VHH binders against Probable F-box protein At1g14315. Designs and how they scored, part 2

Target 1, 278 residues: Probable F-box protein At1g14315, of Arabidopsis thaliana (Mouse-ear cress) (q9m9t0)
Amino acid sequence: MQLLPHDTVEDILERVPVKSLLRFKSACKQWKLTIESQYFQAKQLICSAGGKDLNLVLVSEVPKRYHIYQLFHNSCDGLVCLFDYQTLNNIVYNPATRWHRRFPVSSTNTWRYINPSSPYRINTSSSRGHALYVDGSLYWLTGKKEIKVLALDLHTETFQVISKAPFAEADHRNIITRSLNNRLCLSVSKPLQQMIIWSFNSENKTWEQIYSIVNRSVTQSLPVAILEKNKLLCCPRSNSRQLMIYDIKTKSVDSVSIGTYRCGDSVFCYFESLISIL

## First folded at step 21 (VHH; from b1 with F100Y)

Design c1
Fold by OpenDDE, fold request of step 22:
Structure c1 (fold): chain B 278 residues (1-278), chain A 121 residues (1-121)
Amino acid sequence: as target 1 above (278 residues)
Amino acid sequence: QVQLVESGGGLVQAGGSLRLSCAASGFDFSSWAMGWYRQAPGKQRELVAVIYWSGSTRYGDFVKGRFTISRGNAKNTVYLQMNSLSVEDTAVYYCATSWYTGIESGDFDYWGQGTQVTVSS
């Protein structure tokens, strides 16, 4: 018998780290039921995404070492999607719960089809084939000369091309999608010269320039997270063991050690969830 | 300023070997792709080899396992080991670099002055 109202308990649990929530499942049957409910898990994720704590996931794409390839630019509701080249399996992994599921890549093992299909071919063998997940939608970059952003609304399961990006003249090779502050962003770089970060406004469907950076080191890096209004966390996109914090106002760069981990293309902000496919 | 300086070219007999080096400066070497191109007289410039920041490599069709591209990040140098050279490999070899995202084919952004490789019969 709980001394507190159920709603109050639920509110508290939503803010508890996932690791602790897993332990709490063993402590009380009612808690277990709550924690395993889809409703609670959805709320918990919202709380996690709105939190102030920064969690990062680093996926090593060194083929010789791990044979793992990231299929997305970031996580989807706390899940990371990977491909194992050694076993030829897709892997869905929850870093917070350690839950994972493997399923083979097969022409006969198609989960489902989305109709209508994408208006553009998505080449999964390229970096452009990597989807970015933001607020219930998946995003891809399409085109070389004329760059477009393809969006898949996961709720409606419909594809659409969002408004033309304001960077038609940019080199497509140096354009990357990023989720910054849980918003769809584009980093458009002229390495060694300039990096411009654009943020998409879903309400008015316009792109807004939020940062213009001329620091040589930063222009050769990947933006990972906005730490404060004027600070940007960046990954040098190398085997470095250090991240960079760029201060927009002071133009200073600080280094942050990430221990034994290595920087690369697959560094993104992560929100803990209890979500699993099973 | 980005600088690429090739070395190691010269005259070699058919069947011989040569190792080219390219010293790079002016950018974060470890995060950029490095490549080798060649241009023979009267022919178009063609890709010889590319090595990405991850260490992944790609070779031109004519290479057929004869050449190996490698990089030494500590020395900011990219290498091209060429074995089993033939007269057809005679060309100016160029070092190139680009900050390229993803695994796609494209032109490099910066080029060296080139080094002459001549293979005699």
Scores: ipSAE 0.688, ipTM 0.867, lowest interface PAE 0.8, mean pLDDT 88
Fold by ESMFold2, fold request of step 22:
Structure c1 (fold): chain B 278 residues (1-278), chain A 121 residues (1-121)
Amino acid sequence: as target 1 above (278 residues)
Amino acid sequence: QVQLVESGGGLVQAGGSLRLSCAASGFDFSSWAMGWYRQAPGKQRELVAVIYWSGSTRYGDFVKGRFTISRGNAKNTVYLQMNSLSVEDTAVYYCATSWYTGIESGDFDYWGQGTQVTVSS
């Protein structure tokens, strides 16, 4: 038996421009390993959407060798937070600068409590309990019959219930949080029938239904990014070597290979920064 | 329409082995969790095993390492290998599936009709 070493994480990050939307599928065949370490591998897919380069990062566990998963559904200020369940360490890394730092769970001088604490239970033991970072705040779902959205403002370190869910009769088990187009979104799925995506307007604290999707392959997948107002990037959960691009206007689906890596909850839209944490 | 068809049940002597199969259709099999539950006469339905789309597994406490759940995504089939069977394992075994997470507490959305397993002494 061999324990994972505590050596310095070595990684390589590369951004490869995608020329145009019309060549998105072809350019995606140019996946390149951008981050390799003893803990994880990451592969970059850059896709053009409306004159912006979309950076997609796939963080994958090397089977039976590395045991790392994302603690958040996305990145925060260019930082990715991972947990190594083999060594019981939190790992914060910046893919753009190659900086990283480990924070053992047992180290009491690196952790502090937020006071006052959350008015609702924050359960991180299931996929539904995972936090989502959007624009300076972390978001959770309550997990109760009447779903509420709990926010932690990272600047003020205060908890607030910002809204009730925008649906009266939905099965609460089918609600997933996502950051799409830099806004808090709820994806509500009946996976054999439809997927409805709601977007939160933080200025007036209201919800808007932005997509209604009936394609059965898409409704059994997870939304990852809005490539442009009519195209949604989706990821099937497991054992799939393909991402899907759903055109909301034409209702067509294109598949895009991600090589030998499998998609799942670990594909997200990444925004670079120069931030390091002491 | 979601369909789950169990097979492989039957009569077996104590100490013996059985392999249950559940053929699945009507959904994207590789993206859903699969599970086995059992119900003995007069008892509540209880978790035997769950296998997630990632390949991660969980077992009921009574399994004690005797059973193994696996999935064949190419064949849309989930399996339960049952070894070292005892009379207490006599029950109807149900295949189940759900797209959602956190299903170890018995919150499966679709169920098969069940297959009888009888362990004789």
Scores: ipSAE 0.013, ipTM 0.513, lowest interface PAE 7.6, mean pLDDT 69
Fold by ESMFold2, fold request of step 22:
Structure c1 (fold): chain B 278 residues (1-278), chain A 121 residues (1-121)
Amino acid sequence: as target 1 above (278 residues)
Amino acid sequence: QVQLVESGGGLVQAGGSLRLSCAASGFDFSSWAMGWYRQAPGKQRELVAVIYWSGSTRYGDFVKGRFTISRGNAKNTVYLQMNSLSVEDTAVYYCATSWYTGIESGDFDYWGQGTQVTVSS
């Protein structure tokens, strides 16, 4: 059953897609034990986060009378959070494994406060006040005249303003936070004119401008992912059945059908994982 | 049309200093990344320095703190101050710019004609 040393098997398995790992559990007992171990699941998550393959989650939104779920903007460690309007539950869901757990808003679980709480008011005009998860931290925008980035380090559970925004003046409604290539990014648009995307370098504590885009359709869209050096995947803010791929070098725009799904605010990238909540 | 014009090259003795300039036109200078590359005879081009619109910088490993890149947005000009020059720094130095680049990527899409730097022993 065991064909290779355990460490070698683990190194090979951590590079295998999650769907294949789920099927490999039936191959032998040692592979099942390896795939289910906490140690392997942590290694697989790290390997998946470093991969170049895109994984998208699309949640269809229908008229509110029939709307079942509300999606939050990005994933954490391969998990997504949905709100079920029918049962009034938050649902944590792993799209790769189909694992899920419901957390009622009137939960019997003990809720805990973070102490000390944030001394900063969250700016609700940008990204609708939603936190952005990137690599172990949550991020928000704060400030009125001078926009700053507020971080919550999930390991230490401490709040800190980590940087000023890299722009002198912007309408808060035109600032969007996104995770691109697993880095904190700010997208700032002047409608119908220009979109500038900055990426935060946490090692240097500096912002780098990675895009300056002059395109009417793209400046009215939400950046979703960087596909290649010169290509940006975007979600139109309209309720569209198409995504856009913008080539910043040729300035061309291609459409990508998402079938019967609609873009809206319900498209994001995630890393596949074996993670579940207990 | 993107245009980059380097100047300030020339002959300098080892241990000396030189300041390169690159005048830029035909694009929104304040929104683009600017960089310097060099190419010695028989070698591939290599990154010397890059400066982003944010003011952040990145240097090639061989620089070892000897060179400083800066930009003057009011004059649409990028500079490279080169100190403690050695014979190994002899190369053609190219100014470059791109509308996209990350700190992990120093590749540039538009290039100047280059300016020769020669360091004598």
Scores: ipSAE 0.000, ipTM 0.137, lowest interface PAE 18.1, mean pLDDT 72
Fold by OpenDDE, look of step 21:
Structure c1 (fold): chain B 278 residues (1-278), chain A 121 residues (1-121)
Amino acid sequence: as target 1 above (278 residues)
Amino acid sequence: QVQLVESGGGLVQAGGSLRLSCAASGFDFSSWAMGWYRQAPGKQRELVAVIYWSGSTRYGDFVKGRFTISRGNAKNTVYLQMNSLSVEDTAVYYCATSWYTGIESGDFDYWGQGTQVTVSS
């Protein structure tokens, strides 16, 4: 360890799986300090997000020991939010570190209001009510006739409406927000006809069509991840125990078994992090 | 093999019009995005227009309604109608196609050889 500069060691550690990093904390005091530092954790997350490895989180809605959890189909900096119906608590969970914290829903002690408030009402009763976290911002779909994307920048704590979605004619029920390749994406489906995936460019604030899919099975599925430029991982909505890999070039569909798990809204891609809420 | 062959370029006076054509072969024309790019001498290649699978279109900022991209399905041809041409539009125009259109400019998979468009004052 003394043979390498500290910076070099940090660079190497940033690329090490979180599980291994946790073990390395016991190796030496210096490593422990590094791994526990916010700076390192931020860098590690960036590396994780920029990696080519696919990490999937699957949350079963099947009651286990009388516990029913509702998953928010999103991850934030390696954290997953669950609602425990038994205790009526929100649970923030890090799948990589197994760190978790419970937050009472009715607790006034840990919440604050953001000012100014959202310019639009967020309908929590629909899929539109679910926030999507992408690169430091939360995104919602808003509007009935004209679908808009509402963004909350978590750093500046400001709301803004980003560009009007170019899919005004689409049924809002068939629009799904997803993080693909760490970008804000929208899946717009005409079931059994076509699915178009839009990607948002944060630099020029424009939407671009990145995929057009005509496969009947895929148009009824949820996009989960872009595996390769020409391969899309999808989750059937029919509670299947198989994921689908769609090849855009060949238009072929391959099935991938996920064992005892079932597909649904509870399947999403995430990045491993060391982050916890103090 | 994917082939893109441009035609319709030439010399035109300022204020004039040209219609570029791109004959496409070797791929599923109906399922791929088609686009036009241009490159002026000493400048970077820039997006002129894209037509997606759905028929939706995207244009470069400089187009300002002057150009129209369209598909001819029967002949596997994509067109670029250029109106109100200016000297600044002088460039080699390239036809391109892709089964994937990323966020970054230039993410087309195949390119034609290009056709020269020269606009005189």
Scores: ipSAE 0.017, ipTM 0.359, lowest interface PAE 7.2, mean pLDDT 83

Design c1
Fold by ESMFold2, fold request of step 22:
Structure c1 (fold): chain B 278 residues (1-278), chain A 121 residues (1-121)
Amino acid sequence: as target 1 above (278 residues)
Amino acid sequence: QVQLVESGGGLVQAGGSLRLSCAASGFDFSSWAMGWYRQAPGKQRELVAVIYWSGSTRYGDFVKGRFTISRGNAKNTVYLQMNSLSVEDTAVYYCATSWYTGIESGDFDYWGQGTQVTVSS
């Protein structure tokens, strides 16, 4: 029936220093509130770089209400999956249409279990246990001493370890899974020293080192998107009011203000759709 | 209070063009989805077009590329450009808006009074 009242949060006074804007030739617009409910808020940022527009989505909780976190690092067919830890509800939402629906974990009519279940434990230290969707499959990391890639094929609903990680050992807290150019990627960092990004070739089941970055700020950040062949958009791991654009060829770093909101693990590239679920 | 006022309807010959406008007030226009629907006598309302805050659009299957929806956020107005009209397009056209939408009829919260479009052969 009638929707809840829309409350607005507007950041009127954010300004990007002129020097920063001119150096980028790229611009990100101010975060805009796209969905607000009693349980969560979602904000969207549109960035233009090299003739390509990126949609970035940040999900945050309404203060003092409940805890919401993302179930996987990106979107699937324009839908985003969240979990409300306080109410034990899964939330599916479409940022492009503002459609959303809550699915209580206690509702057996809405959910079924995959059988057989995974015989592999998810490594929750490496990527906080979040799944990553790429081209019909979900991916996690598994293992403790030897990190491996666990896949769930959504068509067959079958779990399989598909590869070992492309590195011998690393501090598992510095291993991040991301989807870059619609490929499964691993970002492996040695803080303040180096960050290496590996891309998985699903045809040959092999890893390719795409980038090796030596930069104190970038090695402490999360890759979000490749803007051009030589430019990487990154989100600092600490609470930051800025995103970074790293030019891999020139080794320069430019900053993009995102207003009074802070970036974090919940920032990702979004590809829209008009899908909704009954 | 949400208000939607359609205009631009009228009589047009088959093969002709017509542009509908919908003036909106009483809500944050740039943040809401806007749609056009139509209803022929004795028929159910059916979707003509939807435009979202992002600029994304969707059209009913019968449109076949003949109609274009657009929005002027500075003017709080939604437009429907209708080209290559046929007798089958004769209907009352309604403007609609909602914060949350499905795409199907009845999902929109607020509706205009409608404007008549008549296509003569």
Scores: ipSAE 0.000, ipTM 0.246, lowest interface PAE 14.6, mean pLDDT 68
Fold by OpenDDE, fold request of step 22:
Structure c1 (fold): chain B 278 residues (1-278), chain A 121 residues (1-121)
Amino acid sequence: as target 1 above (278 residues)
Amino acid sequence: QVQLVESGGGLVQAGGSLRLSCAASGFDFSSWAMGWYRQAPGKQRELVAVIYWSGSTRYGDFVKGRFTISRGNAKNTVYLQMNSLSVEDTAVYYCATSWYTGIESGDFDYWGQGTQVTVSS
């Protein structure tokens, strides 16, 4: 008999590191059931993300000597998406639990196929071939002139075009997909001139312009996270030891030191979770 | 305003070396890709070398280890060290820059005026 009420135990467990939670699964059957429940996992994620401290992951360039290229663009729900150049698969990966699931992109993949196949060819040789994971789906930008957003629902394993891009013309090189506040976002930059950030509403399938920034420094950076009080965390596309915080209201830019770390290819927020895609 | 000013071009004998310089201004030099292109008379402009913000480099197929692109530590300058030059390397060499940092090369947004490199036999 547990000395504490079950709800109290759950409250405590929600604040325990994922590594420890995994160990606790073997300690008690009741704990195992709790930890494996979707309800608990959702709560744990909220607790993990609700901390006062921003957890940033900085990804450095992967040396060419490795056959498998891992590209981190973002994190959502404690998951990251990797691309395996050898198998041409997207890998949705939970670093904390080591859970992973592979999704083929190319029709040449021999181990399994997604049927029906993507209505558009995904060029795995380009940066656009790397998917963005957001809330149970992988997203790609397709096309050059008429840019569309392609989504793979990971639960149903179905491809669909969810929307056209909210802008008429943009250089595809300057369109960056990001997960901001667990929403699919597009950052469209004209360096030195303007950066516009669009957020996708999955309920009504519309795009909302959430930011329009003309600050020269910010337009030469990558959006990383939306902070409290209408601030935008940005990282320069360099080996800088400084990030930028842009205040949307005052239009001021503050520098934040990242200590001994350097800006890499990707900077994104990460929170540990127990989430897996079933 | 973005400015790219090339220098270091000139006449050199086959087998010789030249070092081109490009002074850049008007943008965050450390976060932009820098590149060198060349255009010979009657030929299309072709990529010589690119150096990304990360320090990674890419070279045209004709370079074959003869040229090296590098960033200077000061004055926002990019260099192209050219060794073992041949007559076929005769061209106008252009400095270029782009904010885009990807696998794809050749899509630069700003260009210098170019510097003439002539290799004599």
Scores: ipSAE 0.697, ipTM 0.869, lowest interface PAE 0.7, mean pLDDT 88

